# Designs tried in a protein design chat: VHH binders against q9lmt1. Part 6

Target 1, 351 residues: q9lmt1
Amino acid sequence: MLEKESDLTAMEKPNNKHAADSFSSEDLVSPVKKAKKSEEVSGGGEAVAAVGNREAEEDKPSFVSEEKKEFLVEADVAEDKGARHTMEDVWVVLPDASLDFPGTLRCAHFAIYDGHGGRLAAEFAKKHLHLNVLSAGLPRELLDVKVAKKAILEGFRKTDELLLQKSVSGGWQDGATAVCVWILDQKVFVANIGDAKAVLARSSTTNELGNHTEAGNPLKAIVLTREHKAIYPQERSRIQKSGGVISSNGRLQGRLEVSRAFGDRHFKKFGVSATPDIHAFELTERENFMILGCDGLWEVFGPSDAVGFVQKLLKEGLHVSTVSRRLVKEAVKERRCKDNCTAIVIVFKRV

## First folded at step 19 (VHH)

Design f5
Fold by ESMFold2, fold request of step 20:
Structure f5 (fold): chain B 351 residues (1-351), chain A 125 residues (1-125)
Amino acid sequence: as target 1 above (351 residues)
Amino acid sequence: QVQLVESGGGLVQAGGSLRLSCAASGSIFSSYAMGWYRQAPGKQRELVAAIYSKGSTRYGDFVKGRFTISRGNAKNTVYLQMNSLSVEDTAVYYCAAEVETEDEETNFYYTEYHWGQGTQVTVSS
């Protein structure tokens, strides 16, 4: 059967989005995270009194958090339509994201926007979000975590504001979720709205000392994001206070599963928000790589599963471009993901 | 703390069938994936089958259509139907679930596999 594209302006029948027919949200409940402490890199504790360069490199590791290191950031993306007729995922890969905002801090940016009801909101976010974040004062000289988070927050607000104006004038109802990364020097910021996910592969302390070399150690898969779905307590409360109804299928007004997104103009009055969760962490030798993925990837990969897959390929010496392609190919061809599938792999290499 | 309890292992003739069950217990159980791994003596542990939270399934290449993973009622139970068994299928079969654990070092969550005690499957010729 041929089905017409989604109609976001009519609420008499379920929206026929290409990936709309599951009712399984009770299987996974995201915990509400407490506020995380935002730590800058600890000061150095080197033995400066000795003045000897050679002895500094041989010192036993001190209580200083980590030595300053330059990291090469290599990243690439892969995408596949899956079994859908359209591709509504959009991505950004900018290892140098300075644009017209010069400064001494390294600035890299990566994002996946998972469009729904069309691609227009995702395309708008690709074009405008990073520029709006820079314009809002993303630090370019002195790293300041609070200032960076404020700029990211304002960038999301401004982007959605402008997007909604365009949505009105253009008469469209498209929406998009987002998972975004900014790297400022050694600090990684992760922001999300919706159900796309970011995962960090991080080594254990034992990996720093392992010298019975065949053993190796698996990496931890750190989940950096919390999904925003209408059924989750915090999101449900906001929706219900705004007069929204969560239907038996777990969707807002019977149509929208995610509770945060860019666009979705007619749902904003029911508490759909473009306000992101924002988290930060330091980049050290322990952070090996990140995987950003739309929900299509995570339907057929658990976080540890994906980290293990990527780690194996990187250990075989494959370049990040090949690794990202193999990850998406595995999801779509071997694991039969039916939805749009997009993944960005971001590798941190010590130089 | 999640506990995984396997059942259904045992001795079977080549060409025969077994059905393995795994039930998860604990106050609240939330997983990204559940499934089965196996390990024969002297060999590395290998994936047999996995089922993900939204129902997608995956099988090891050696399965060749002979095994089927499914969820039971309440979705805290998974089954492995094993048909056309051969001597090479002799192994300890472990139930596994990928669940979130709080990472106090970073204040994020990480995922890890929880493992059952294993159930022996022995295929005689």
Scores: ipSAE 0.650, ipTM 0.812, lowest interface PAE 1.0, mean pLDDT 81
Fold by OpenDDE, fold request of step 20:
Structure f5 (fold): chain B 351 residues (1-351), chain A 125 residues (1-125)
Amino acid sequence: as target 1 above (351 residues)
Amino acid sequence: QVQLVESGGGLVQAGGSLRLSCAASGSIFSSYAMGWYRQAPGKQRELVAAIYSKGSTRYGDFVKGRFTISRGNAKNTVYLQMNSLSVEDTAVYYCAAEVETEDEETNFYYTEYHWGQGTQVTVSS
């Protein structure tokens, strides 16, 4: 029943004007002091004998050219549609990107795009992201980590902008998550949006003697990416500030699980972003390999489990192409992954 | 430190049932998987069942639908319902968890396996 209208009191403008004050002056001056003088003293000229300075041949320090420890990068990919009707995953494996964009810095690029609602966003990202990152000023001559991160960030922004325009004009609504790697000389950059992941297998100890003692030191499975899910506290807060609602099923507007993706044009107004997290690290002898995977891979593998699986196959002397195929086959056939499954294995070899 | 505590093991007759429970505690940032392994005398440790963060499950080939892994209401609890037990199922059963922790050297996170102390399951003929 009762309607009560309670009052919109319009509290006012207050003006406060205050004030000028002036503080002053002081000069302090002082002084000059003088002059003193004099004395001459004359003393004598002893003819100290010309001891022939043998020019010590300065042993020019042999600049031991720090042999730039070059790393060979070997990579391959495997994919399987799983139990899905269509394959919505798209990948890039480019061990030498210098062919298209020359420079003194080695450049490699690897990516997985996991499409949702269709494949079109993933395909668009595959076609445009790397080019947009290069065009945004990814270093090719002089490595600068800040410049590289800025170029990656702008490349993601520009790719999503163009993708959204294409989404409108094409009448589609597809989205895509991404995990992307750029290797510039010995520096690795990892960027992600959504729930695709990069895992680094790193040795716990540097054996000083450079002998890869084959002895079974467990590799650490370092997770280089953070997932962007709508249910995670920071992402949830960001989505809610944008007016998005996270349903009881953990999905934005009951539909979208991830809080960051390319495309998803109807969810952008609710705070879905294509802004990646970006991390960088230096390749050393401790970096053995990296695994990029879609959410389907990580549904049936933990990071340490996947690292252990890949490490075992690499120790058997298997080529990276066989390792990537066996990883995806294990996920889909043995572990019964029901989703699309894509993995890139990147092996770092010291030359 | 991460700790895994198993319970529910014991003596059971052939054809009987047991329910194992495991609770993980300590500095757990996240868990990617929890599971059960077993080791019989003179045999290697083998996977019984695992459950992943998204709810996907995996079973050993010997399970043949007799066992079911499930999560508890608490994030870091798992159960193994074992039905139709046979004398061949006699083993020490270990809870395992793949847990994420901070890597102090890199400021990233890494994952590793943690293990319980094990619980004895004995199936009599």
Scores: ipSAE 0.874, ipTM 0.955, lowest interface PAE 0.5, mean pLDDT 88
Fold by ESMFold2, fold request of step 20:
Structure f5 (fold): chain B 351 residues (1-351), chain A 125 residues (1-125)
Amino acid sequence: as target 1 above (351 residues)
Amino acid sequence: QVQLVESGGGLVQAGGSLRLSCAASGSIFSSYAMGWYRQAPGKQRELVAAIYSKGSTRYGDFVKGRFTISRGNAKNTVYLQMNSLSVEDTAVYYCAAEVETEDEETNFYYTEYHWGQGTQVTVSS
């Protein structure tokens, strides 16, 4: 009961505010659908619209007066099949992701691929995506945000292209969602297809000496990704224009809930896309940690709830490997997540 | 900004039932989770039940199958059916929701919990 009581205590902040002009209005889907409204709603379903959701950071002045500090990145993963008999989640944790592409920029890579209809698409993405992103020109010497985003976009396209060839020759229909992170030097890139989510824990203000270990300051749970579901307006529009039907159960052709994924070969003609949303932000003393999770984690944790859980354990001095294991254990054992559950915790420490 | 309004509290005899309701309002409301917490005098606030956006539910250990959380058709209303009540269930019951708010500093959204004013449930022997 102690972990449950601690969670309740962390969430006891009362909301004493009242708004006179409030009215009842609720969309059909999760808060991620609201992130679409922060971009220009000018067209359906294409990669350009998806990337645009977070493009406000691309042209920031390079001379922002912040002390640039080197950061140590520590990360680990945990997984649990939940109540399923199979495990179709696949993950990547590469604190040094240079591979055969050496360079002066730090390069780290983390990803979760949530397989459906089998594990083959997720395993293919694990093996090929990062290599294809590097081969497409991910910067290794001089950081260029637009070049990095272009390389990530091409990496997703190439990975799906090759995966679909294997799907044809192998006669399988596996698919996989993805949430991916690349860290180039001090710049973090987040890309996603599907309903896995990335959340950033960010302090409300910078400390004069850059000390984020004083995380007694409130941490905001920043949602870095937008879920791609067939029922969401932009995704639904693309699907319907391609001849797809969203059934009463909210699934494309009655079968596929997500609108973007690697694989799902027969659904590609109905507008299922492997084109990611891609966003970037700079690491400063305010970025404390990130949580990547498959939909199983977020079925039983809201973002603020998860950030609070992780923050408490980090303040107790626990290593990220223990923190990630306890997060997944809480989701599966205490909160009864039935699906596969995988989470990566990525901690940023000043050096 | 979201407002949460609870109703259905009151006095009930042990063994009886109550149904709490919570209506959420606000511009373009959406939530990751809605739920019920309770606080008895001198005790810490504790989770009673939560329902997540995709329908998963979570209950405090003390519930032991006696309570059921559900969502209304429009998903802006959450109910707590409370059966087999005992004097131990006497508390103020708060509706809560984890809601997205625009973060102008980052141009992303962040989430935070919003709470209702609470409704008193009193169980007499």
Scores: ipSAE 0.695, ipTM 0.871, lowest interface PAE 1.0, mean pLDDT 81

Design f6
Fold by ESMFold2, fold request of step 20:
Structure f6 (fold): chain B 351 residues (1-351), chain A 125 residues (1-125)
Amino acid sequence: as target 1 above (351 residues)
Amino acid sequence: QVQLVESGGGLVQAGGSLRLSCAASGSISSSYAMGWYRQAPGKQRELVAAIYSKGSTRYADSVKGRFTISRGNAKNTVYLQMNSLSVEDTAVYYCAAEVETEDEETGFYYTEYHWGQGTQVTVSS
């Protein structure tokens, strides 16, 4: 066979974590230079089989972590087709995301996959990404930020590798963007490919305790992700070096607006990448909640606007399931967004 | 520092038209939203129109069909074309923008609203 084995065997790294520890192996030395890229890195992820089959009328329980920590994580999702005829958004809400990888670290996972050209890439990512991240060595016993980031990065690579094989055999061209969160104990990892966005609502240093005396102090809306579009400088450079052409409408080869995604098989040779931005931060009393959203939400909400909307409802005592539902309803019914709209609200509550 | 400067306010007869302009100066991206709010005497400040970074627009019910928000070629200017004005449109009109700022504590960007000083629009019957 004339095909490069590293394209195939490197995709199986999740089951052999020691392959990264064998750095002297020249099989992997060249492609292991992930840490020397100056790329911006944020959050993202997927889940297995049963996740995403949420019944709207059985939206009874909120998703919470079962681990005893100084605070709890409560989250819920809402979705709406908006003005589209189809729903191509797919989501994951796993307050306990251990699956078959038990450990002492709390592990929670949340994701939105915004499908384009069909749902198949988004559904594949939902089924495989988180499992691939766990298999690549996401820490379950001792927190290690570098190891976690490497597992997430490898999980994205492996997921896209397998997805592209399925895309070839199935003859489809579907793609999907992703915005993903992993919470390991009190460390939050955010990974993204494409134009879905994660926003953190964070209080000021002086107002975390006793904020009742300063009721007029709003939360800061921190944007944890950067969009990946073909017209943006770093993305454009990679695309053009690969022979891609960005037309006057801002689309690669006149067709694809995003520069990173799972799938989009025919665009991979033109520099479309599934390599995520990955960022991490520590949870403290200052981190109040996060909002994950597809582009449909952010068409009609700026980050501060959305944080203010959610904060108001949480202060009124509403449950996170109601808050997420009202956020999407506002985007779709009142603000008339034109796209599919999906949002996950993740609330950090002190125990 | 971001500065928003409104212009184009003034006195106009009922049924007439007026065009407001808002120029942003300083380091700004219009990446999220720019728009117009108004405050009539004795009333709360209310949204009139917004334009988001991807071009979606939003209007208060009271102005739909009469007002149009648009963005200039350089994206640092926002216009509000106000047609078929009535006395109920009399207010101070404020330009607002949701702008990214680097958060030195975290190294991420955060967003916040910036406001102009306002321009008076008075519609005479």
Scores: ipSAE 0.752, ipTM 0.889, lowest interface PAE 0.7, mean pLDDT 81
Fold by ESMFold2, fold request of step 20:
Structure f6 (fold): chain B 351 residues (1-351), chain A 125 residues (1-125)
Amino acid sequence: as target 1 above (351 residues)
Amino acid sequence: QVQLVESGGGLVQAGGSLRLSCAASGSISSSYAMGWYRQAPGKQRELVAAIYSKGSTRYADSVKGRFTISRGNAKNTVYLQMNSLSVEDTAVYYCAAEVETEDEETGFYYTEYHWGQGTQVTVSS
């Protein structure tokens, strides 16, 4: 039997009144390490050590500083079909993402789902993922990084499980990649499956009072996500152990380029996974903004290029809604991106 | 460390052609974009052409239809085919690449631009 769809509810709500408690210290930002060097081992360089992968799962201990460093989170999205006939990108912007799970921790959620083979998987993920993460125990009262990561992991598993059931009963083959952000108080969690990307713009120097070195010290474009493609060693190994074949064009069974996605039900038996990479970091005065983007954005913008573009507009005093629109307009109109293009800009402002 | 070395510049008569080549010494498989910029005397450096990791290309309006950017089969070389040259194309041409570098502070990767030394292109009337 087919499951009935729930009623559609507007999930976009600008609300910052729940930003109460902030964790701050001089050394609180302890990002997880992403082992991107696995692609270099084939060239005879040093092999990627397991130590690097272990660091991707944990933040270091932190301490509360003498004064609170409260941050306001402002975000907006822009989208454009580009030259495609259909729009298969789907997004979520929830500055207040508490829904029916109230608590004292600020909870914000942002996501881009890049649909392929149709938009049904992306729409399902938009409708269910955040709710499934909340239901799996995303912390709402006392921040616990391990509990949060576990809830996110279970949310992805449950969402794909239910999506695959609907895919079977509905007879569709759609899939979707995801790049997701949760902000709990002042901890940011980034989770991804596939090739959509999250980039953090971070200052090189700061002091305890939260002042960045402004004029001559550009922002670093830190890539927070690892693309999941069938040709990458870790992904290739899982696929091949499952009996999948990676063709000379780099695609699983000659068809699917990504190795992780929601849906794609016929490829799950060949090792396509909905298991996300999950990273966390603390907001400090150094984190200026994030850019989430689908493959279409990054086809015509490198991360440093995009960070520079956004930084210039923010320095001109433009609101995040205008900044996101101009970023996508540049990608589509000036740089002639042909694919669907969606971007979310998330700005961290100290009050 | 990624190093970019340009070649193929020189003197050419208006209406002629040149092909610029840029060889990378480091791994460019982690590059997001490679391309060509140029700087004429008294002017600012400007983008001429770029090629992104998935094959998309971008051209300055002044060179569209005349210049073509491409990658070699091994992806460690990028070319700029320059046809129908005019005196306004006279400049130093620089190869550039946006590549990933490991950020020792955070353990993530960040990206940055790397530049070649430049190759002179001079178009005579």
Scores: ipSAE 0.707, ipTM 0.864, lowest interface PAE 0.9, mean pLDDT 81
Fold by OpenDDE, look of step 19:
Structure f6 (fold): chain B 351 residues (1-351), chain A 125 residues (1-125)
Amino acid sequence: as target 1 above (351 residues)
Amino acid sequence: QVQLVESGGGLVQAGGSLRLSCAASGSISSSYAMGWYRQAPGKQRELVAAIYSKGSTRYADSVKGRFTISRGNAKNTVYLQMNSLSVEDTAVYYCAAEVETEDEETGFYYTEYHWGQGTQVTVSS
């Protein structure tokens, strides 16, 4: 039944215009000064003897060529599917990445991609990310940290763009986390999305003698990556601003735990991003080795625990291939990692 | 500063049970792992049990099936239920936590182990 009503109303107004002001002027001048003088004098011609200029052999400063302390990089990988039905992890180990992009700068590349919802996003990233970073202008002649970071950012962006197109055309929805390392001469760039991690084992003191003194000082386990999860305050805020809902279990839309990943095309509208965090540091004698690992490794190893484990095996004189295999074997068999487990061990040796 | 406080140690007869408790306090934002180590007289410190951030656990072979590590309802608490104790389990038991600390030199974070003062466990025949 019930009814209609009604009306009201319009209100207006106002204008305000003002104003111009102009200010002007002035001058100042000044001047002159002159002066002057003068003189004079003359004199005499004494025949100062030809003291033989012993050409002081200019001690050409021996340019002590700062012997560019060259670092040898040795790296290897191990993987195990663990208790999972499938292996969704994918890795890259390129100690010399110069083959496709020649330049004066040494280039090495290492990466782990942890796939979720399938392997296709991880495989796509493996195939395209490094090439896209190079194509985006990763320095090859002159190192510029800003240029390198920009190239990495653009490489990630372009890789995700192409991956999403492939995801649509292929009818798949896979995503992947990533931890990536580029070494340009002695500069290390670490980039990550999601919860894959890079851990640097660093000595606390530069022993002056450059000898890896057997002194049992524990290496510092520096975590070079931060996890991108929806539960973390900054990521939570970003996801919520994009209209994403975080469930009580910490998952975006009750499904995705990470807030940054390649792919995940249905979650992009909720603020899932492939924008990496990027850190850079210089290799010194203090950098002993680096561990890259998927989330499965880090479920059963802390960073300091992993560094201690790897350090012990390296002190036994084991090759990096054996060290990586033992690390993953320890994770899966002894520590009962239930997920896929992939690790890259990168050893820095002074030459 | 991170502090770990152990409790629940003591004298027990062989075949008996003890429950150790550890409470972590201080600047603990997150621990990667908490665990129990033990040191018997004249022996090296050894891992007994650990629990990781996602709830994965590990045990020394000598304690498998007898000891159980668990987290408390309170953040940064860990328990060790010790059943079927033997004379060989006599040791000082130490709580440990692997914790993130800011590295002032680099602005990164590193992890290190923090240790409790230990609690004596004595198993009598």
Scores: ipSAE 0.838, ipTM 0.941, lowest interface PAE 0.5, mean pLDDT 88

